VHH binders against p49116. Designs and how they scored, part 177

Target 1, 238 residues: p49116
Amino acid sequence: EGPLLSDTHVTFKLTMPSPMPEYLNVHYICESASRLLFLSMHWARSIPAFQALGQDCNTSLVRACWNELFTLGLAQCAQVMSLSTILAAIVNHLQNSIQEDKLSGDRIKQVMEHIWKLQEFCNSMAKLDIDGYEYAYLKAIVLFSPDHPGLTSTSQIEKFQEKAQMELQDYVQKTYSEDTYRLARILVRLPALRLMSSNITEELFFTGLIGNVSIDSIIPYILKMETAEYNGQITGAS

## First folded at step 9 (VHH)

Design uc8 (framework vhh_brivekimig_d4)
Fold by ESMFold2-Fast, scan of step 9:
Structure uc8 (fold): chain B 238 residues (1-238), chain A 121 residues (1-121)
Amino acid sequence: as target 1 above (238 residues)
Amino acid sequence: EVQLVESGGGVVQPGGSLRLSCAASGFTFSSYAMSWVRQAPGKGPEWVSSITGSGGSTLYADSVKGRFTISRDNSKNTLYLQMNSLRPEDTALYYCVKGGYMPWRKEFDISSQGTLVTVSS
């Protein structure tokens, strides 16, 4: 009945860890990425259409698309995060820590290609000057993807995706009325998100979690987390 | 004031089982996620498991997954940890703490005495 997203879903404010270290390290990068991941999942859980699909479907959808949501979040928050500096630090750390391991030579190449693809995606979004409303609808299109294997309620998911696409079209046509090709330029960027490996994203940004807990396990925990507890961790409110 | 009292520790043989309890007071227990944290002799605190306020979701450290079960009874303000297939590496003081798992949480507010679990033959 109502719009898929409200103005509250356009607000996407990342709070970076404090204090900032003198030199970037694995712990700071992992904490920054984890805050963005938590913010992205909290954003998804706040959507009434998402809630209406039920907990099992919600978990399956986010497990399937968390890497796409996270990458869109990286692009949207690139300035706040100083993402280019973080990526440079990751590249430096990767080259220094594993350059002597001959078996990891192929892995280094895969990781470097992933970083290049991520930089190109973020640069393309920056050049298009994607606004907060556009990011919100792109995240919704990604979230309500009916084509992931194993999903149930695919008809309803498809309806929500189509609603997101229609509302994005309406917004762009009204806000950027003189730019006839803007919507097409934005939408052709989305397929690149599926070319990025979630396993490589986990290795690059979530190294502080290695051996302790997996992203796959964290997802249902975050989605069912108490709102007051989440707010206490992210905003300092109780 | 938040008060947490752990109990149920003891000495068991490898492969044995223990059930730990934590009695909570001083806050609205059902509104907060809770965690179990352990500290082995000479080591820092290690997060073990968390449960949401409603009990609807749980999370486990990879080292205890499949062996430990966290649960809660909100009517009794009590948190539990069922420990099965215990290993010598599980030997530690066990603490319950207010709050759930967060990747950036390095320090837990451990104000209680804990309960000692010793796994030896």
Scores: ipSAE 0.525, ipTM 0.787, lowest interface PAE 2.0, mean pLDDT 87

Design uc9 (framework vhh_brivekimig_d4)
Fold by ESMFold2-Fast, scan of step 9:
Structure uc9 (fold): chain B 238 residues (1-238), chain A 121 residues (1-121)
Amino acid sequence: as target 1 above (238 residues)
Amino acid sequence: EVQLVESGGGVVQPGGSLRLSCAASGFTFSSYAMSWVRQAPGKGPEWVSAITGSGGSTLYADSVKGRFTISRDNSKNTLYLQMNSLRPEDTALYYCVKGGYLPWRKEFDISSQGTLVTVSS
């Protein structure tokens, strides 16, 4: 069959909400993160191999890996998002103990450790100067992960992951022929994505979702939206 | 010309049930997600529930989850909201709107009259 990803899957353009306010608030952070999450799900939906697995498998995969996809998206879009400024605002919010649940020293420490891990990951990716093709394949590798609990069709998922790994290897060896260890340096960054809790990511970036909807609930809703409506809302969003 | 007409509201005791209907015309109903939005006296619009164009997926505000059920009949161009275990805080004008759930949507295109739901002891 053809390649797993096409040039269309390399394009990943985040449109931020209205210019950043003078003082960041939970709503601006939540809207920015939600736009990135929707873009990430739209990206996954566009992959023919992903579509071929069927709606139930698609939902299970994205529920299992959305935090990994989101974190890769944060790293890729760090400059567009002014991610360092957003993280600084979140840290300031935590230090001020604005939410009652953050009065616990153990909880504050846990959340701060998550932020530090996220910063470390994004800095590692920036230092490696990961390009758009490399990000697309890294996202495909985490999307087609066969090792999440409860998954069906694991053999097909594993084949798609191996195809993503092979195509990434071909790309890197051809494009960065002078750096024989680049692929290894990139791939060893991926395990760090699983050290970051999806529950903490949801607390940091998705507090203030309209209707207090959970990410777990929104995933199947987004994935089952009609393609024409989805495209109109994502590309036509102001 | 998009036209939406809500009906089914009324006065009900706490713990009671009501079923709202929305008759849609002027667009290809099955191609669009739809939402229910309510506005309590003196408050802004609150999104309540959404359903995809095919009816394949639904989403509910935490305040109504487990009590309300959104559904649609695309052959009749009609959207429904089954409301069970009604509470005084559910008292509002209820509107159907064209379009589904988006986390960044803060304004709803409410051009219809709505249907009044009053929950009183």
Scores: ipSAE 0.663, ipTM 0.842, lowest interface PAE 1.3, mean pLDDT 88

Design uf1 (framework vhh_7n9e_1)
Fold by ESMFold2-Fast, scan of step 9:
Structure uf1 (fold): chain B 238 residues (1-238), chain A 121 residues (1-121)
Amino acid sequence: as target 1 above (238 residues)
Amino acid sequence: DVQLVESGGGLVQAGGSLRLSCAASGFTFSSYAMYWGRQAPGKGREWVSGITGSGGSTLYASSVKGRFTISRDNAKNTLYLQMNNLKPEDTALYYCVKGGYLPWRKEFDIWGQGTQVTVSS
């Protein structure tokens, strides 16, 4: 059987575009987000259990959960990404849009509520001091969610999710042995990920650079690439 | 020494079809993802479709999804774009692009000279 995740799945290193501009713009934000999305899909593709489900199931799973994976990635990479600075720039742009009467008040309210939920989530993860192993297992629990509409192989997906939960429990109990309720505190954070709109995430982080193609279309494109070509793209110019 | 030569453009009525071709030379064609881009008069360049080096995966802009089909023949170093149900808004100079497989990265090595597509009505 072996473990669901290996030590290689704990490593999650985001390389940011360089240099960071003096004033944040749509291109920098979208490039940063695209790198994180690609890293997240690379991470998922590398899991043997994920590969075993087959191409069609893999596509359906990632289409259903990409926003949850992306949000966990934002929380995990918040410091390297300077996420607070990115979100402040987005908020400033929204405030200017109110002043210039460019967007409806209701739309701005929806977007601001999304940003607040995202900030609350990232802050809660930071306060819990979630480590790299815990992030890897939380991403696996989200990835192997059997309850999304339209999924096939739901029994197999559920078994992989249960395995992720078991391995997370074993890790937390051994590493944080004196904190009896740590696992429960971590797991109750996950439902908040499903309250965040994937459409608003796409608008905030992927607007401008991918405005003529949807994340829903990009996902199967990336997942159906040959492994060698995919790996070449991940490593950059190689 | 990379060279891309587009062809197959022309005048067509709305609802018609055209097949564009791009002859590539000067690089190992099968090792690179290829794209089609376009530029309408007075507008910026717009990505249209992409295909991986192996041809195993394809991607389309929302505006052309279901109407256009990208394909490649690696033995002939040729990229194709089959365009069906053409609309007046498809009128543009079409470019063959050597580049990465992620169009939102906007990292294109070579832009060809292009082939003009004009859709009336």
Scores: ipSAE 0.254, ipTM 0.659, lowest interface PAE 4.1, mean pLDDT 84

Design uf10 (framework vhh_7n9e_1)
Fold by ESMFold2-Fast, scan of step 9:
Structure uf10 (fold): chain B 238 residues (1-238), chain A 121 residues (1-121)
Amino acid sequence: as target 1 above (238 residues)
Amino acid sequence: DVQLVESGGGLVQAGGSLRLSCAASGFTFSSYAMSWGRQAPGKGREWVSGITSSGGSTLYASSVKGRFTISRDNAKNTLYLQMNNLKPEDTALYYCVKGGYLPWRKEFDIWGQGTQVTVSS
């Protein structure tokens, strides 16, 4: 009966590690990305519909879509993160790696293509001037994706996705009443998220992880964390 | 004035078990997540396992999942690592770390003297 998202779900504030180092390094990038990932997981956990799916289903859902949620978060927080500066530093490091023959040319090409796709996505969202409400509902549409392999309760997930789409439509029609095609322009951006590799996202933003641990593998443990630990990860205090 | 004292290491045959202990002092132990790290000969430091301040949640590196169990006793300011089905590749100096529930936390820079674990094949 109620709306899928409350006003609290529109607020999405990333707190960056301080101070920013003079030269960007793997630890700063990884810490920044980790804070965004935990903010995104905390956001998803706070949705009553998400909790209603049950632990096994909601965990599988997030394991399937974390890269899409993370990428939307990168676009939404691009200014706060100075994302363009981070990506420029990564590109500079890759160019130096080519000169020193530390990475294969094929791998560098894949990573560069990913960076270009990410920049294109973030630039398109910036050009559309996507607001906080629109971001919240785009994240909900992505989160409640019934079409990932291996999901249970796909009918219920589908209904939550439809509810997200309906509520976004209502918002856009009322708030941007003079822009008849705004919703269509926003929604056609979403398929690009599926084309970006989660493995390359891990390589770019989570290289500071210690040991043989993937984001997909740790998501079940992240979702079971106490609220205080989420807050510690988001702010860098614990 | 943080002090971490690891103990319980030793020489053990493959398939064996050891329990490591870490006695913590100089800070409010019950308020901090804790972790175990290790450093194998000729390799960098590797995160092994983390536990939240309450002990309510634990996380493990893929290489040790199902074999190692992290636990804590907040009344005794002590962190434990139960290591079962030890493998030669587990041979390393094991460190108690203040903080570091997750493998990228900066609190990993607080390393004690460590306790040596050697697993013979």
Scores: ipSAE 0.011, ipTM 0.292, lowest interface PAE 9.5, mean pLDDT 83

Design uf11 (framework vhh_7n9e_1)
Fold by ESMFold2-Fast, scan of step 9:
Structure uf11 (fold): chain B 238 residues (1-238), chain A 121 residues (1-121)
Amino acid sequence: as target 1 above (238 residues)
Amino acid sequence: DVQLVESGGGLVQAGGSLRLSCAASGFTFSSYAMSWGRQAPGKGREWVSGITGSGGSTLYASSVKGRFTISRDNAKNTLYLQMNNLKPEDTALYYCVKGGYLPWRKELDIWGQGTQVTVSS
């Protein structure tokens, strides 16, 4: 059997909306985040092992882990997104909101703590200089998590996760042969992703949602799009 | 300058049909996802349906699924909404929207002038 991921799964290229506005606003942030979310889901659906699990399992897995995939994507694409600038703008807006709405103080505190955790995660990944292959396998480890509640086919999911772990180990040992501690330093970053609230991520990056439609409810539609439809959505959005 | 001009609205009996059209200009129509939104009297804006630039994929609000069909003619720069089995609760101003294939992308949407649809019981 071949490798879990091919060279095409290592390529992860985010195209940002252009031009960047003079004053960073909700429209630009939501568009940028939506593009990254689409890219992340397109990446997942392109994996043959993922396809082999079937549509219902695919939907359940992505619903459970979209926030972890999105956060890894934020870290990987932090430079192209100017993520530090986006987060600074959000922080500035939230600080102004604290001054104007005393009743929202506890909510704003929770959101600020989330931003600090996100910044810490992205900084840690940047300091480690995680490469594209490593990001691809970290995303695969997260995607093929057998321990989410309500999953079926957990033995197959676990096998794919183990395969991702083995292939990451082989890659790191071959490519960074002189750094015997690199794999351990990379893997200890993953637990932090599970502590990140998907509700807060949605509030920060996807405030442009209409009505009661959530990312959770929309995931099945994105996963069912044909490749041309994915590309058309991303291109047409600009 | 982006222009969206809706037409085809009117008064119709419950169970009837209407076809809305939107003439788009000022941008490369085939490169953009398009959608339809509506606003009933005294209510906020509601997303109705979206279509990708190629026309290959469509999405619908649950309230209209199976009754409404969104389509486009890229050669004519025209967006359509075929509305069947209309209900009194479908009464609203209907807007052509540049963008908005997905309901979570409303922040970038450019809404037209609207066309009134009134469904009598």
Scores: ipSAE 0.000, ipTM 0.213, lowest interface PAE 10.6, mean pLDDT 82

Design uf12 (framework vhh_7n9e_1)
Fold by ESMFold2-Fast, scan of step 9:
Structure uf12 (fold): chain B 238 residues (1-238), chain A 121 residues (1-121)
Amino acid sequence: as target 1 above (238 residues)
Amino acid sequence: DVQLVESGGGLVQAGGSLRLSCAASGFTFSSYAMSWGRQAPGKGREWVSGITGSGGSTLYASSVKGRFTISRDNAKNTLYLQMNNLKPEDTALYYCVKGGYLPWRKESDIWGQGTQVTVSS
């Protein structure tokens, strides 16, 4: 009966593809996002509790929560990604598309609202100064969500979520003993993750590289990739 | 040292079927994901389908989903693409690809020599 996560699960290191180009392009954005997605799924796959649920449950869980995991990863890796610069470039592109009437006004509004929600989430996490341990356990809480439609083994998933919540509480109370409301401030941020559309995340960060393949189709493929191939995807190493 | 040799292409009527094979050598075949790509005359490269090293998961481009089936025989170091309900739009050179060429990731890939598939109306 050990902890849900080990110290190795607190380490979350994103390797960027190359020096950021002088002018951001879709390829760089999609490559950076792909590395984060692979890192996030590798992180999930390495958890013994996750492995214990079995392949079918693992696939269903990640299909349901990949956008929440990805968004937490964006917030955690915002500095190394220069995420604010990437989002500014996306916003500039969308403003030009509005002026040239290339996209419907309703669609552009949805995408802009998504970007604003993402920026607000990342700003909230930065203001709270969320540490690596807290990020690891927030990711575990969203991963082990028993409330997604179509899940089996919901009692086991709920048990792992409760374990994640308990271990986060113990850590925060011990590490930030003088801030009695810190845990509440952190947990109240999580519902915002479910307000962000996975389809819009896919459009913003993945369309340039995934072409005509959906992230839903990619998820089971990534989860079943060989370890060496996984590591190559994370680092870009051949 | 890595070699990929495709075969099984040809001329087929619309609605017909073809099975492509790729004989792989020079690496530990079962340790690498494999994929099929294609290139139609005057067009860029298009990723078609991928399969993990163990064969435990497959992925398809939307244009071929439900019509094409990727499979592998690790004992024979051979990759397959079963193509059913072929359309004139499927006319292309088809390439066996070692490893990491996938739409969401650009990695060093090794493409074979290609095999021509021509679908007549």
Scores: ipSAE 0.108, ipTM 0.549, lowest interface PAE 5.7, mean pLDDT 84

Design uf13 (framework vhh_7n9e_1)
Fold by ESMFold2-Fast, scan of step 9:
Structure uf13 (fold): chain B 238 residues (1-238), chain A 121 residues (1-121)
Amino acid sequence: as target 1 above (238 residues)
Amino acid sequence: DVQLVESGGGLVQAGGSLRLSCAASGFTFSSYAMYWGRQAPGKGREWVSGITGSGGSTLYASSVKGRFTISRDNAKNTLYLQMNNLKPEDTALYYCVKGGYLPWRKESDIWGQGTQVTVSS
């Protein structure tokens, strides 16, 4: 009963490190990405339907989909982050590493392919002019995915996903009534998220922070943070 | 040339505390995420905790979450690790690490000389 998401869950405000540097550096990229990751985890944790699934299921869902949620967050916050400038700086660093003979061509190719996929995804979302309500429900559809291996309570997860799909449909039909095929154009973008390597996302955005561990291995501990600790992480305030 | 100098290690009884320090030089300290790694005798290197350049975000390995606290003082170019409720399995050489950027994280990481932490039962 009631909607899956409240107006509070539609609000997604990334607080950027201030001031924006004249030239992009590792500090700005890593700080921005970390704030976005914590904001995304805090967003998921605040959903009543998500809480109702229980801690073990919550952990399994977020471990499976954090990279999809993070990528949707990158697309949604692309302008406030100056994501195109961040990606250009990363490409410049890759070119400098080639000149210094530090990287193999094979690894560079994999990272460049990932950057191209990410850029294409963000460009497609920008061209569709996805609004905040649409982003909230796309994130909910991704979060409540029943098809990840090892999940329990898949029937209940599927019902929440279907509820997210129905509420997105209702919103799009009312708000963009003149565009009959808008919902279809939006939904066909989602499979691309599963082609994005979480290992390469970690390497691009969390360099120096996590060493050789994976983000999904630390998610159980992020989800157990107290509200005050989350607020500190998403604003950069200690 | 990047220099990382750890200090603060020593012998401590189980349940005790130690505070590690790392003096960094040769780069703009506040512009880089830093982490602490450790290596027990006969084992590979293990990531312990990471902190962003501003200190605004921190992450911890599950084995140390709630017991260790990473922090930094950018004015002093110093990274810290406060270790509480130490266990014998925390015995290791502890390294201050300037993380790499982009591909080759492992190869591009710059590790300090290390400081020995020994926790007796």
Scores: ipSAE 0.306, ipTM 0.666, lowest interface PAE 4.3, mean pLDDT 85

Design uf14 (framework vhh_7n9e_1)
Fold by ESMFold2-Fast, scan of step 9:
Structure uf14 (fold): chain B 238 residues (1-238), chain A 121 residues (1-121)
Amino acid sequence: as target 1 above (238 residues)
Amino acid sequence: DVQLVESGGGLVQAGGSLRLSCAASGFTFSSYAMSWGRQAPGKGREWVSGITGSGGSTLYASSVKGRFTISRDNAKNTLYLQMNNLKPEDTALYYCVKGGYLPWRKEFDYWGQGTQVTVSS
């Protein structure tokens, strides 16, 4: 009956902690990542189709896809975040940990491989110059994934995903009419998101600030937060 | 003029229980998430638990999950923390906090003097 997303759902503005420290530290990285995670959940919560699925389904969907939404958000906000600098700082920290403590050497290697995959993903999106409308619809395709275990209302979720795919196709064909292969180039990037470990993302970006709370617990809490407080938290300064 | 008055602290043996209360005034209590925070001697402030305005969702620090239960009575403008199976590590001054927990908002505005909880072995 109307478009899945409105112009308000295309707007995705990350407010970074200010001022940026001269040298990056764990707290700044975790705070920046946490703001992006909250912005991503706020974005999902604002979609009427998402609201229509009900609380239990909303919680299950976001728990299943938060890492994919977060990674798309990292790519979209890479410039605002100075993501390359953050990833370089994390790599430096990991190299020091390998040398000094031999802390789970195989685990550190897995984490570094994850960072390289993340860098490749973000660089590929940057090279394609993915715009705000394209990011919004890619996030919607990821959010409305009917294939996660334990989901109810899978038929309705699939219809919303198909609607997102159709609206993305319409947008790309009209806006980038000269590039007949653009949609295919964009869509083949999505499977890589499912190969990225949510546990490793949590260790990289949420250690310190969320060290005493699990992401599984914070997601339903934030989704059920009152609207006024929810809006206040997304701006950081309010 | 926000006023939060904590009570219910005391001295208890390890394995014991306490229930903390916070009487809130000066704002629309049911419209705000509420939290409990604590500060142990010589340590920084630690977030403990949060509850949404309706009471429909709760959040717990890993160190207290399964042992503590946060609840609220919006008709009485009162926040509670039921503390079971207390450990010496739970010894701290406990604060009632207006507002929920978010990872990048780690600093809390404490509106009262708190209530002291001391757990002996």
Scores: ipSAE 0.283, ipTM 0.658, lowest interface PAE 3.6, mean pLDDT 84

Design uf15 (framework vhh_7n9e_1)
Fold by ESMFold2-Fast, scan of step 9:
Structure uf15 (fold): chain B 238 residues (1-238), chain A 121 residues (1-121)
Amino acid sequence: as target 1 above (238 residues)
Amino acid sequence: DVQLVESGGGLVQAGGSLRLSCAASGFTFSSYAMSWGRQAPGKGREWVSGITGSGGSTLYASSVKGRFTISRDNAKNTLYLQMNNLKPEDTALYYCARGGYLPWRKEFDIWGQGTQVTVSS
């Protein structure tokens, strides 16, 4: 038995679309978000434990947790993405929509609340100075969640989640030996991820997708892509 | 008044190359993902390749990966498909579509009339 994650799985490098537009637009935001989503799916697919669960389980698992993985990715890549600038642009657009009465006031309130929750989460992770190893294991804990409705192989998924938790504990205790409560501070951030709506995440970041396509519907296609296709999404090279 | 007009098809020997063009008009070209699809005689439509509005990301069907290259020139409102190392099984009507960066047919909004590609052995 080796470790759940290798050093390769700790590396998580987002390449942003170029050139950066003079003013942020929905297509730049959508392309940036799509690259992060593809990077997150490629990361999950590269884990041997994940592969061992089989295609049907992999698809069900990622469909259940993609929003949590994506949000952790947003927090990890916030600086590279200039996420605060993207969120400010979205807020300005929503405030203009309120003034023009183009959107329901109730819907706008839900979306604004989601943005504030996302900002709070990203700020909390930044204040904790979460490192690359910690992010990798937090993503693994989220990925191997046995408690989503409709999942099969729940016993095997639970064992992989426990392995992720144990390896994170070992890493934190050895690396941050003088901060006795660091692991607890990190782990109490995770429940907030499940309170965030995947539908609102789609509306904020994936509005540039053509038609009524849901992330749920595209997950099987992304998971079946060849490694070269994933690399092309990350770098823009074919 | 939205139009997509394909050109560049023709007859070519196996191993040859063709470059297809799609001239777009009547909409803000850079704001839309674009795609190429094809329909072989007696078969349904097949998604071939997609490109985002900025041109920063591309996707390909496994059958054409490494042989075809999708690109766009937003200043000229033109989409391209460079087709190398053509095979007889690439014989099809090739059409340009607005939308379809990801391989789902229902996301296609507007279709061109197509340009015929015939690859002989």
Scores: ipSAE 0.000, ipTM 0.201, lowest interface PAE 11.8, mean pLDDT 83

Design uf16 (framework vhh_ozoralizumab_d1)
Fold by ESMFold2-Fast, scan of step 9:
Structure uf16 (fold): chain B 238 residues (1-238), chain A 121 residues (1-121)
Amino acid sequence: as target 1 above (238 residues)
Amino acid sequence: EVQLVESGGGLVQPGGSLRLSCAASGFTFSSYAMYWVRQAPGKGLEWVSSITGSGGSTLYPDSVKGRFTISRDNAKNTLYLQMNSLRPEDTAVYYCVKGGYLPWRKEFDIRGQGTLVTVSS
């Protein structure tokens, strides 16, 4: 019937903790990442199609795709987040851990490869100059992924994903009419999101969570948070 | 002003149960998440549980998950913590805290005197 996303779903404004410390620490990184995760969950919850799937399906979908949504959010908010500075601080910490013989070389290599993949993804999105509409629809495509193990309502999820794909196509063809292959260049970036480990993302960005809770546990808490708490996070109001 | 009064603590033996209460006043209770935090002798504050304003969702660290249950009665402006299968390491002063909208914040605004829970044979 109507479009999958409205103009309100295109707006994605991250409010960073203030002020940014001169020397980055795990608490600042974790709060920044958590704000982005919270904004991403709030964004998903505001979509009528997502609400229509019901609470259990909503939780399962977000648990399956949070790392993809988070990574798209990192790319979209890279400048406001000063993501390059955050990643440089993480790399510096890892290099110090090598010199202090605190971590195995294999583990450090695995984490460094993940950081490299993340940087390459963000750089590719920046080079393509992905706009707010394109990000909104890419997030919708990964959110409404019917192919995650254990999902119910798979046919309805697939229908919403196809609707997201069609609306993205219509937007790109209208807005970037002279760039015939733009949509293809954008869509071929998406498979890389599934190659990035959610466990490594959690280790890099979320070690500062209260009680060292897992993202798997925090997701249903965020999704069921009251509207006033969502609005407070979006506007920065207490 | 925000006022929080904890009660229900006491001496219990390992494996026992205890129910804590927190009477809240000075703010719109149902509009705020609430937390339980504890402080063992000589240690820092440890977050124990969170509940959203409506009571629709709860959060626990692995150390208490499955043993403790947080709940609230918004009509009575009261927060509860049901503690089961208590262990000596649960010995602490327990505080209720008016929560922020951000579940990752580690800073807690302690208002009340707390209630002492001692788990010992």
Scores: ipSAE 0.317, ipTM 0.680, lowest interface PAE 3.3, mean pLDDT 86

